# Designs tried in a protein design chat: VH-VL binders against Protein FAN (NSMAF). Part 2

Target 1, 98 residues: Protein FAN (NSMAF), of Homo sapiens (Human) (q92636r189to286)
Amino acid sequence: NISEKLHMECKAEMVTPLVTNPGHVCITDTNLYFQPLNGYPKPVVQITLQDVRRIYKRRHGLMPLGLEVFCTEDDLCSDIYLKFYEPQDRDDLYFYIA

## First folded at step 10 (VH-VL)

Design f5
Fold by OpenDDE, look of step 10:
Structure f5 (fold): chain C 98 residues (1-98), chain A 122 residues (1-122), chain B 106 residues (1-106)
Amino acid sequence: as target 1 above (98 residues)
Amino acid sequence: EVQLVESGGGLVQPGGSLRLSCAASGFTFSSYYMNWVRQAPGKGLEWVSAISGSGGSTYYADSVKGRFTISRDNSKNTLYLQMNSLRAEDTAVYYCAKGYDEVGDTYEFDYWGQGTMVTVSS
Amino acid sequence: DIQMTQSPSSLSASVGDRVTITCRASQSISEYLNWYQQKPGKAPKLLIYAASSLQSGVPSRFSGSGSGTDFTLTISSLQPEDFATYYCQQDWRYLTFGQGTRLEIK
């Protein structure tokens, strides 16, 4: 959406019970996007910020690199877990979502 | 009440081996990262090693990599530290310390054992 | 790696004094900083986590502040039982301790 205001972009991984996919995270004033490098599970994962029910900071190992985003209960399949490469990126994204 | 009790410390010659144990109680052991932190006589605290709740992930300080191995037996609520190729500089009180739960974001050591002394000397 | 530097390494104070200990990180660690108290022959005790959160059971005279690279542990009115060594510890990138600050009786 060309009318969206971009807040930040960074590298990250989307973690699922089956696989972890590296990609890019992009957050605007209205949406959170994850674009996996391999196009799986889809070319772009989109979450409308208004649909975010809760967001939690998580550690990944000994580093604060995780972010778990929960959406409305009627669309649980849109929930995502993101692992960042830099703790600052995680916190920055949290700032824009929370 | 959370309790951590270390054992296995003692005197060992350089190049020798020692295995420390930490018996945990009072919390869901398998849900928490566990740690070893050591303190040389009259010196500060040094994080040595950590292990995830499941035991699937282990971490080591550079000073002990390749020589120490952290492990756990969740069925026994016990944490271990196998120390090989011991050096004089490994002489310290070794503390077992409870780490974060796997749903947390911060990593503080909220509970510690009383420590067990390891002395490496010829 | 992140280095933690405490200041001062030692200090003398009297009961009732306001005491301040600082901890500096070699790079920004946000608020991922903890403080511990250790008395001779005893294991460390967690005082503060997440830079400013008081651990349960810790007296309110202890407080932590700071974010980024500079952090402070404050004891508003020193009590006899507060003479000990204090350590900061970062959990931003792995886990490392400061060198400690020994607080002794003047």
Scores: ipSAE 0.791, ipTM 0.928, lowest interface PAE 0.6, mean pLDDT 95
Fold by ESMFold2, look of step 10:
Structure f5 (fold): chain C 98 residues (1-98), chain A 122 residues (1-122), chain B 106 residues (1-106)
Amino acid sequence: as target 1 above (98 residues)
Amino acid sequence: EVQLVESGGGLVQPGGSLRLSCAASGFTFSSYYMNWVRQAPGKGLEWVSAISGSGGSTYYADSVKGRFTISRDNSKNTLYLQMNSLRAEDTAVYYCAKGYDEVGDTYEFDYWGQGTMVTVSS
Amino acid sequence: DIQMTQSPSSLSASVGDRVTITCRASQSISEYLNWYQQKPGKAPKLLIYAASSLQSGVPSRFSGSGSGTDFTLTISSLQPEDFATYYCQQDWRYLTFGQGTRLEIK
């Protein structure tokens, strides 16, 4: 906590192949966190930024809102897939990862 | 070879209806957002409507909301635009355009049909 | 909604000239800007996407630059076949075209 610097936080949805889960995302100088808002049991997802291997910008409909993060070099499924509500929030978070 | 062929344009009176079709070939139609873009005589381009690959999401410019309905039939590789309550300002060439592939981040129109003319006049 | 303003509205230039056309967005659109060429009686043709990426099959004399609100399409050595109307289009938030720039070759 005391050793991590918060860069930003915003609302987003975590996208899986079948469902999406709304929640909060935040990024620090060392980690990306996602915490579901809807009260259904899902642990806080934590991605250590040092472990990130691939990151892709994705589009949802008529706005560039998606971000896929992979901690592997060859897997087909991302470790986390986020859909933002505003394109600038997606790009700001991308900036802190890439 | 990607091809888009529009049809169904013509002369119609104000308040009338018209249905446009766009036959697509040379790509996996169901993988792409499809669009209608129009151009009034002597004027610029105006995006009109978009539909997702599955048909599950539709989008409209404010100028046509509530009057136009975009749809697609993926078994026939065909895009449609149902145009109701037509007005003089709807007079334009209507283009079918291939858009977002649901994978990338950008929404450029990389392939266009040659257009079909719709004239709304009394 | 995002307005796209092109400048100039029209121009005339000679074969071999370097031509620049500008496009300004009413708010930042990062690099989400595309350029099209349209000849009379024909459909638009994509030239540039993502502000600076050249579409396959487009001659290298065409280039795009810019980010944020200000964007430029450049034709480094104008050819007779380049007379046309040019449109910019943003894809940051919905899809908006500029009003067009008509290029006539002397």
Scores: ipSAE 0.700, ipTM 0.898, lowest interface PAE 0.9, mean pLDDT 92
Fold by OpenDDE, fold request of step 13:
Structure f5 (fold): chain C 98 residues (1-98), chain A 122 residues (1-122), chain B 106 residues (1-106)
Amino acid sequence: as target 1 above (98 residues)
Amino acid sequence: EVQLVESGGGLVQPGGSLRLSCAASGFTFSSYYMNWVRQAPGKGLEWVSAISGSGGSTYYADSVKGRFTISRDNSKNTLYLQMNSLRAEDTAVYYCAKGYDEVGDTYEFDYWGQGTMVTVSS
Amino acid sequence: DIQMTQSPSSLSASVGDRVTITCRASQSISEYLNWYQQKPGKAPKLLIYAASSLQSGVPSRFSGSGSGTDFTLTISSLQPEDFATYYCQQDWRYLTFGQGTRLEIK
């Protein structure tokens, strides 16, 4: 959506029970996007920020690199777990979602 | 009540080996990262090693990488530190310390054992 | 690695005094900073976590503040049992401690 205002973008991984996919995270004033490099499981994962029910900061090992985003109960499949490469990227994204 | 009790410390020659144990009780052991932190005589605290609740992930300070191995037996609520190729600078009181819950964001040591002394000397 | 530097390394104070200890990180660590108290011959005790959160059971005279690179531990009114060594510790990138601050009786 060309009318969306871009807040930030960065590299990250989407963690699922089956696989971890590297890609790019992009957050606008209305949506959170994750674009996996390999296009799996789909070219773009989109979460409407208004549908975000909860967001949790998580650690990966000895670094605060994770965000767990829960959406409305009507679409639990839209829940995502993002792992960042830099703690600052994680916190910056959290700022725009929370 | 949370309790951590270290054992296995003692005197060892340089190049020798020693295995420390930490018996834990009073909390769900497998849900928490566990750590070893050491303190040389008259010096400050130094983080040595950490292990995830499941034991699947281990971490080491650069000063001990390749020489020390952290492990755990969750069925026994016990943390271990295998120390090989010991050096004089490894001389310290070794504390086991409870780390964060795997669902948490911060990593503080909220409980400590009383420590076990390791002396490396020729 | 992130280096933590405490100041002062030692200080003398009297019962009832307001005491301030500073901890500086070599780079920004947000609020991922903890404070510990250690008495001679004893294991450290957690006082403050996440820069300003008081650990359960710790007296309210202890407080922590700061964010980024500069942090402060404050004891509003020093008690006899507060004479000890204090350490800061970051958990932003792995785990490292400051060198410690020894608080002794004047």
Scores: ipSAE 0.808, ipTM 0.932, lowest interface PAE 0.5, mean pLDDT 95
Fold by OpenDDE, fold request of step 13:
Structure f5 (fold): chain C 98 residues (1-98), chain A 122 residues (1-122), chain B 106 residues (1-106)
Amino acid sequence: as target 1 above (98 residues)
Amino acid sequence: EVQLVESGGGLVQPGGSLRLSCAASGFTFSSYYMNWVRQAPGKGLEWVSAISGSGGSTYYADSVKGRFTISRDNSKNTLYLQMNSLRAEDTAVYYCAKGYDEVGDTYEFDYWGQGTMVTVSS
Amino acid sequence: DIQMTQSPSSLSASVGDRVTITCRASQSISEYLNWYQQKPGKAPKLLIYAASSLQSGVPSRFSGSGSGTDFTLTISSLQPEDFATYYCQQDWRYLTFGQGTRLEIK
């Protein structure tokens, strides 16, 4: 959406109990987007920032690379776990969500 | 009360092998990363190796990679360090150190064992 | 790799003194910095985690501050039991320690 203000984008992985998918994360002033490279579970995962109930910084191995995003119970948003390749990307994204 | 007790240290010749153990108690062992940290005589601390709670992920300092193997037996609440191809510079007190919770973000060593001395000398 | 450099390497002080030890990272590590105290023949003891969080059971005279590349450990009023070696440790990229700061009695 060209009307949204882009804050940042970076490479990341979405981790699910079944599979981990590499892709791209994009955050705007209104939405968080994840686009898996393989198009699974869907071409684009979208989370409205105002629907974020809680976001947690998580560690992955020996680096602070994870974010766990929980949405409100009233929306159709699924909770997601994002694993970044650089800790700074994780913290930068957290800054725009929290 | 959290307790970590190392054992298995001793004198070994260069090129030799040694296996260290760390008995853990007082916490849910399988939920935490565990670590080995060593300290050469009169020197500073050096992280050596880490292993995830499940044991599925292992990490090593470059100085020991390919020679040391970290493992754990969660049924016994025990951490291990198999040290092969030992060198004189591996001489140190080896500490078992509790790492972070699988759901945590920071990685501090909040509990340490008393350490076990490993001496590599001809 | 991230290098941690402490300053000074050694320090002499008296009981009651305010003591400050610094730790510098070779690159930004946000607030992923911990401080430890070690006495001769003993295992290290965690003092501060996440740059400024006081570990449970640690006296309030210990405090940590800083973010990015420069960090400080402060002992507001040095006690006899505080003479020891102090280490900083980063957990931003893997785990590395500073070389240590030996705090001796003046």
Scores: ipSAE 0.803, ipTM 0.930, lowest interface PAE 0.5, mean pLDDT 95
Fold by ESMFold2, fold request of step 13:
Structure f5 (fold): chain C 98 residues (1-98), chain A 122 residues (1-122), chain B 106 residues (1-106)
Amino acid sequence: as target 1 above (98 residues)
Amino acid sequence: EVQLVESGGGLVQPGGSLRLSCAASGFTFSSYYMNWVRQAPGKGLEWVSAISGSGGSTYYADSVKGRFTISRDNSKNTLYLQMNSLRAEDTAVYYCAKGYDEVGDTYEFDYWGQGTMVTVSS
Amino acid sequence: DIQMTQSPSSLSASVGDRVTITCRASQSISEYLNWYQQKPGKAPKLLIYAASSLQSGVPSRFSGSGSGTDFTLTISSLQPEDFATYYCQQDWRYLTFGQGTRLEIK
């Protein structure tokens, strides 16, 4: 954390099978962070970028707003699924992970 | 193979109504966004409306919002467009077009019907 | 509201010519751009999606390029069956078509 460099931050929603949780996403040179406004499932969700194995772009309605991140080769259950409010924010975050 | 067959076009007076149908086959209809796209005589293509696979989300071009209603019956593999308060500028061939499968990221129209002609004239 | 402007509105060419058709977006659409071919009295046919990806069954003489606001469809050696109207369509924010480019026999 001491030398960790911030690349970007924006608003997004974390998508789960039954609920979406609005919050803030932040990506650094080392980690992806999501802070849900309601604190669920935890106050900060953290993904180490080196652990990312697969990432998929998804469309929501008529706009390309979704990003699924997997830390395993198994594509059954994503480690985090983000829905952005702006397509460019989704693509910018994708660039820093992929 | 994927087939889309439109019907219900015809001649109608301004202020009138028509309902278009599109019979779909050869794919899992309920998994795909479906669309109406129109083309006025001698003019280009204009997207009109879209509906999600479940029918839970609908979208309209500003030019038709409030007058047209898109719907679907997944048990009959049929897409509909209810057109009310028709105007001369609604005169066009109306195409049924298959959208994305709600898994992908892009929204190209890979299959189209043959179109049905709607003429709004007094 | 993303406006798509194609150039030229029409052009004449001979069999064997290299043809380019341009599509410009009013704001950046990344690579979210599709191309269609339409022959008279027929429905449009998808040629290119995601700016440069060739649809299955489309001849390799068709290619697409560009990102951001400026996009090009290229036909490397024009065939008799390629005389048609061509449309671009963006899928970045809702769905809008360009006005079309009519390719005619010279």
Scores: ipSAE 0.706, ipTM 0.896, lowest interface PAE 0.9, mean pLDDT 92

Design f5
Fold by ESMFold2, fold request of step 13:
Structure f5 (fold): chain C 98 residues (1-98), chain A 122 residues (1-122), chain B 106 residues (1-106)
Amino acid sequence: as target 1 above (98 residues)
Amino acid sequence: EVQLVESGGGLVQPGGSLRLSCAASGFTFSSYYMNWVRQAPGKGLEWVSAISGSGGSTYYADSVKGRFTISRDNSKNTLYLQMNSLRAEDTAVYYCAKGYDEVGDTYEFDYWGQGTMVTVSS
Amino acid sequence: DIQMTQSPSSLSASVGDRVTITCRASQSISEYLNWYQQKPGKAPKLLIYAASSLQSGVPSRFSGSGSGTDFTLTISSLQPEDFATYYCQQDWRYLTFGQGTRLEIK
């Protein structure tokens, strides 16, 4: 969108209970976007940053690669769970959300 | 009170095999990554291997990959290290160390055993 | 592979001194650095995690600082029980230790 300012973009995987979907992550001054490469479950997953209530850094094996984002105060399931390929990309995205 | 007790160390010849055990108590063993860390006499600490709480994921330092196998038996609260094709460079005290509980972001070793000595010599 | 280099390799100091020990990473590790104390014949003991967070039960004279590649452990007023070897360990990409710094009575 012409009114949004892009902060960063990178590759990541969206983790779901059943599958892990590689895709493209983009964060702007107002939204977090994830675009799965295979188009599933939809062409673009969007999280409005103003709606974010909780965010947690997670370790994946022996590297700090995970980020869980919740738009709710008390749900057990995250609205999006991202696994990055590089720890710096995870931390950079965290910086723009937090 | 968290306790980790290593056993199975001893003298072996180069090319030989040895299996180490670590008996764990005082925490929910199956919830934690567990580790082996070694220290050659008069030298520093070297991380050797890690295993996830379920045992489904294993990790090795390059120096031991293909020769050592980490495993666990959660019904016995016991961590193992099978060491094959031993070399003089493997001579060290081997520590069992408690890792993270799979929900955190940092990987500090908050509890350690007293260690068991492995000597590889002709 | 991330290399961790400690300085100095050994240090002599007196009770009451302020002591600093340095750890340098070969690449940035953000704040993913832990410090341990090890006395002769004993297992290591965790002092500091996440560069600056004090582990429960560790005396407040211990502190950690740094980010990126350069980190320090500080003992503000050395006590007799602090003579030991100190190790740093990164947890940014796998797990590696520094070579250690031996702190002795002057």
Scores: ipSAE 0.683, ipTM 0.896, lowest interface PAE 1.1, mean pLDDT 92

## First folded at step 13 (VH-VL; from f5 with light chain A50Y)

Design i4
Fold by OpenDDE, look of step 13:
Structure i4 (fold): chain C 98 residues (1-98), chain A 122 residues (1-122), chain B 106 residues (1-106)
Amino acid sequence: as target 1 above (98 residues)
Amino acid sequence: EVQLVESGGGLVQPGGSLRLSCAASGFTFSSYYMNWVRQAPGKGLEWVSAISGSGGSTYYADSVKGRFTISRDNSKNTLYLQMNSLRAEDTAVYYCAKGYDEVGDTYEFDYWGQGTMVTVSS
Amino acid sequence: DIQMTQSPSSLSASVGDRVTITCRASQSISEYLNWYQQKPGKAPKLLIYYASSLQSGVPSRFSGSGSGTDFTLTISSLQPEDFATYYCQQDWRYLTFGQGTRLEIK
């Protein structure tokens, strides 16, 4: 949506029980986007911010790099876990979602 | 109540090896990161190593990388530190310290053992 | 690596005094900073976590503040049992302690 206002972009990984995919995170005033480099599971994962039910800061190893986003949609596939490379990126994204 | 009890400390020559143990009780051991933190005589605290609840991830301070190995046996609620190629500067009280529970965001040491003394000297 | 620097290294105070210890990080660590108390011959004890959260069982005279690079531990009214060494510790990138601040009786 060309009318969306971009807040931030950064590198991150989407972590699932089966695979971890590196990609880019983009958050606007209305949506959260994750674009995996390999196009899996889909070219772009989109979450409408209004559909976010809960968001949790998670620790990955010895660094605060994780973010778990739960959506209102009753679909486990709609929930995502993002691992960032920089703790600041994680916190910045949290700020725009929470 | 949470209890951590270290053992295995002692006197060892430079280049020698020593294995520390920490017996844990009072909490779900396998759910928490565990740590070793050491303190040289009259000096400050230094984080040495950490291991995830499952044992799948291990971390080391640069000062001990390649020489120390952290491990755990969750069936025995025991944490270990295998120390090889010991140096004089490794002389310290070694504390076992409880870490975070895989769910949290912060990493503080909320429980400590009383420590076991390791002396490396010729 | 993140370096933690405490100030002062040692401090003399009297019972009832207000005591302030500072901790500075070499880079921003948000609020991922903890404070510990250690008495001679004893293991450290967690006082404050996440910059300002008081650990359960710790007296309310202890408080922590700060974010980014500069942090402070405050004891509002020093008690006899508070004479000890205090350490800050960051958990922003791995785990690193400050060098410690020894609080002794004046």
Scores: ipSAE 0.809, ipTM 0.932, lowest interface PAE 0.6, mean pLDDT 95
Fold by ESMFold2, look of step 13:
Structure i4 (fold): chain C 98 residues (1-98), chain A 122 residues (1-122), chain B 106 residues (1-106)
Amino acid sequence: as target 1 above (98 residues)
Amino acid sequence: EVQLVESGGGLVQPGGSLRLSCAASGFTFSSYYMNWVRQAPGKGLEWVSAISGSGGSTYYADSVKGRFTISRDNSKNTLYLQMNSLRAEDTAVYYCAKGYDEVGDTYEFDYWGQGTMVTVSS
Amino acid sequence: DIQMTQSPSSLSASVGDRVTITCRASQSISEYLNWYQQKPGKAPKLLIYYASSLQSGVPSRFSGSGSGTDFTLTISSLQPEDFATYYCQQDWRYLTFGQGTRLEIK
């Protein structure tokens, strides 16, 4: 009933302390979605952009590929950590969140 | 004050081996990526290799893959480069350089050693 | 690999001159470019990172600008200690250096 405006979609990996899960990320004017290929931990992981408190660009090895998103102020762990395959995709997604 | 001191350079014949060391002090060594960068006489700078703070990830320029091995001993604050199957084109001053702090996004070399000379000649 | 091309390869200038050195990337590297100064027989010294951020302890006469493919290092009023070779280095995709620019006393 409410139409979201898609800004961007690309492939990425969700990084957790235990595993790295490849999948598809998209961002709209309202939400960030990540759909893992294997359905773990759930078919779609959703972050409401209004709830985002902090975001950080991170380097993964020798390329600037990481993005940490926090929905709380004092969290020791990010709510989602994305590793992109291309630096431009990371920067483009950062632009839509920031 | 950050200090990096390279050693182990010398004269070696083609096909030979050398092991370079870099003694580090003045910073939390295990928190940083460390690098080797070389400079052939009268030439520019060439990045050679990098290793993560824990030593769990290593990276090499295509020109040295399969011949050089980067390693570190965090208990001794020491970075190493094992160079095998050396060629004349490996002749250079080898610098160790402090790199990425594993928190940020950029990879500048903010501190360098004074270098150690490796000469590969018959 | 991303190729970095500096120009000019060398130049002569006088104390007090404004000097400009250019670095061009073979593909866009956003602002992921660093500048170094190297004097003969010495290790390189970081001047500027992330295109325009001045490293601590570096004199304010040094500045950097640019994004994408074209970058510039500027020395606003050349001092005797600035005669050196200057290198750019990208950190967008692995790590590569330009070939250097020699700045000599005229």
Scores: ipSAE 0.719, ipTM 0.900, lowest interface PAE 0.9, mean pLDDT 92
Fold by ESMFold2, look of step 14:
Structure i4 (fold): chain C 98 residues (1-98), chain A 122 residues (1-122), chain B 106 residues (1-106)
Amino acid sequence: as target 1 above (98 residues)
Amino acid sequence: EVQLVESGGGLVQPGGSLRLSCAASGFTFSSYYMNWVRQAPGKGLEWVSAISGSGGSTYYADSVKGRFTISRDNSKNTLYLQMNSLRAEDTAVYYCAKGYDEVGDTYEFDYWGQGTMVTVSS
Amino acid sequence: DIQMTQSPSSLSASVGDRVTITCRASQSISEYLNWYQQKPGKAPKLLIYYASSLQSGVPSRFSGSGSGTDFTLTISSLQPEDFATYYCQQDWRYLTFGQGTRLEIK
């Protein structure tokens, strides 16, 4: 989107109950995008930042690498769960959402 | 009330083996990463090893990798450390420590046992 | 690995003093820094997590501050039971303790 302003992009994995899909994440002033390398569940997963209701930082093992994003107040399943490779990338992306 | 009780320490010769146990109670043991942290006499704290709640992921400090094996038995609420190829520098009090609940973001050690002493001397 | 350096290695203070202990990381660790108290012959006790969050049951005279590489533990009015060794520990990348700061009675 030409009118969107890119804040950052990095590598990450999308975590689901069945698989973990590596891909590329970027965040703009209006949207969070994830492009899984294998195209599953779809070529681009998009979350409108205005719709975000809950965000949680999560740890993966011995590093603080996870981010759960919910677009609902009460569902137990996140709309996207990202695992980053570097803690700073997770914190930077969190900053642009929160 | 959370309780952690270590056992199995003792005197061993270099190259020997020893197995430590930590009995846990007062919390849902299988929900937490568990840790071993050691302290040589008169020295500071050193993290040694961690294991995930399910036991599926294990982590080791470089100083013990390949010689120590962390494990757990969730049916017995017990954490283990198998120590092989022991060296004089492994002499320490070994603490069992409760940490990360697999939901949060931080990894503080909120509950500790009283420790068990391991002495490696010829 | 991230090295944690505490300063001073030891200090002497009197009851009622304001005491500060510092911890420096070899690279930025954001706010992922915890503080522990250890009395002789006892296991460590968690005081502060995530740089500044006070653990349940810890007296309010203890506080933590800092981010990035420089962190401080403060005891606002030292009590007799506060004479102990204090450790910082980072949890940004693996788990590393500082070497400790021994707080002694003057």
Scores: ipSAE 0.720, ipTM 0.904, lowest interface PAE 1.0, mean pLDDT 92
Fold by OpenDDE, look of step 16:
Structure i4 (fold): chain C 98 residues (1-98), chain A 122 residues (1-122), chain B 106 residues (1-106)
Amino acid sequence: as target 1 above (98 residues)
Amino acid sequence: EVQLVESGGGLVQPGGSLRLSCAASGFTFSSYYMNWVRQAPGKGLEWVSAISGSGGSTYYADSVKGRFTISRDNSKNTLYLQMNSLRAEDTAVYYCAKGYDEVGDTYEFDYWGQGTMVTVSS
Amino acid sequence: DIQMTQSPSSLSASVGDRVTITCRASQSISEYLNWYQQKPGKAPKLLIYYASSLQSGVPSRFSGSGSGTDFTLTISSLQPEDFATYYCQQDWRYLTFGQGTRLEIK
């Protein structure tokens, strides 16, 4: 949506119980997008920021690289776990979501 | 009450090997990262190694990488440090230290053992 | 790697004094900075975590502040039991300690 205001974009991985997929994260004033490089589970994962119920900073090993985003309780399948390559990217994204 | 008790320290010659143990109690051992931190006589603290709760992930300081191996047995609530190819500069008190909960974001050492002394000398 | 530099390396103070120890990171570590106290022959004790959070059981005379690269540990009114060595430790990128600050009685 070209009418959305872009806040930031960065490389990240989406972690699922089955697989970890590298891709790109993009956050606008209205949506959070994750585009996996391999197109799995879908070409673009979209979360409406208004649907975000809670967000947690998580540690991945010895670095603060994780971010867990929970959406409305009636749509648990939209929850995502993102692992960033730089702690600053994680914190920046958190800032725009929280 | 959280308790961490190290053992296995002693005198060893350069090039020798030693295995340290840390017996843990008072918390859900398998839910936490565990660490070894050492302190040379009269010197500061140096993080040595860490291991995830499941043991699936291990981390090492560059100074010990390739020589030390951290492991754990969650059924025994015990943390280990296998030290090979020991050098004089490895001489230190080795502390077992409780790490972070996997649901957390910060990594502070909230509990420490009393430490066990390792002396590497010819 | 991130280097942590404490200052001073040592200082002398008297009971009742206000004491400040500083810790500088070689790069920004946000607030991922912890402080420890160590007495001779004893294991370190966690005082402050995440820059300013007081660990449970630690006296309120201890406080931490700072973010980014510069951090401070403050003891508002030094007590006899506070003479010890203090270490900062970052957990922003892996885990590294400052070289320590020895607080001695004047």
Scores: ipSAE 0.821, ipTM 0.935, lowest interface PAE 0.6, mean pLDDT 95

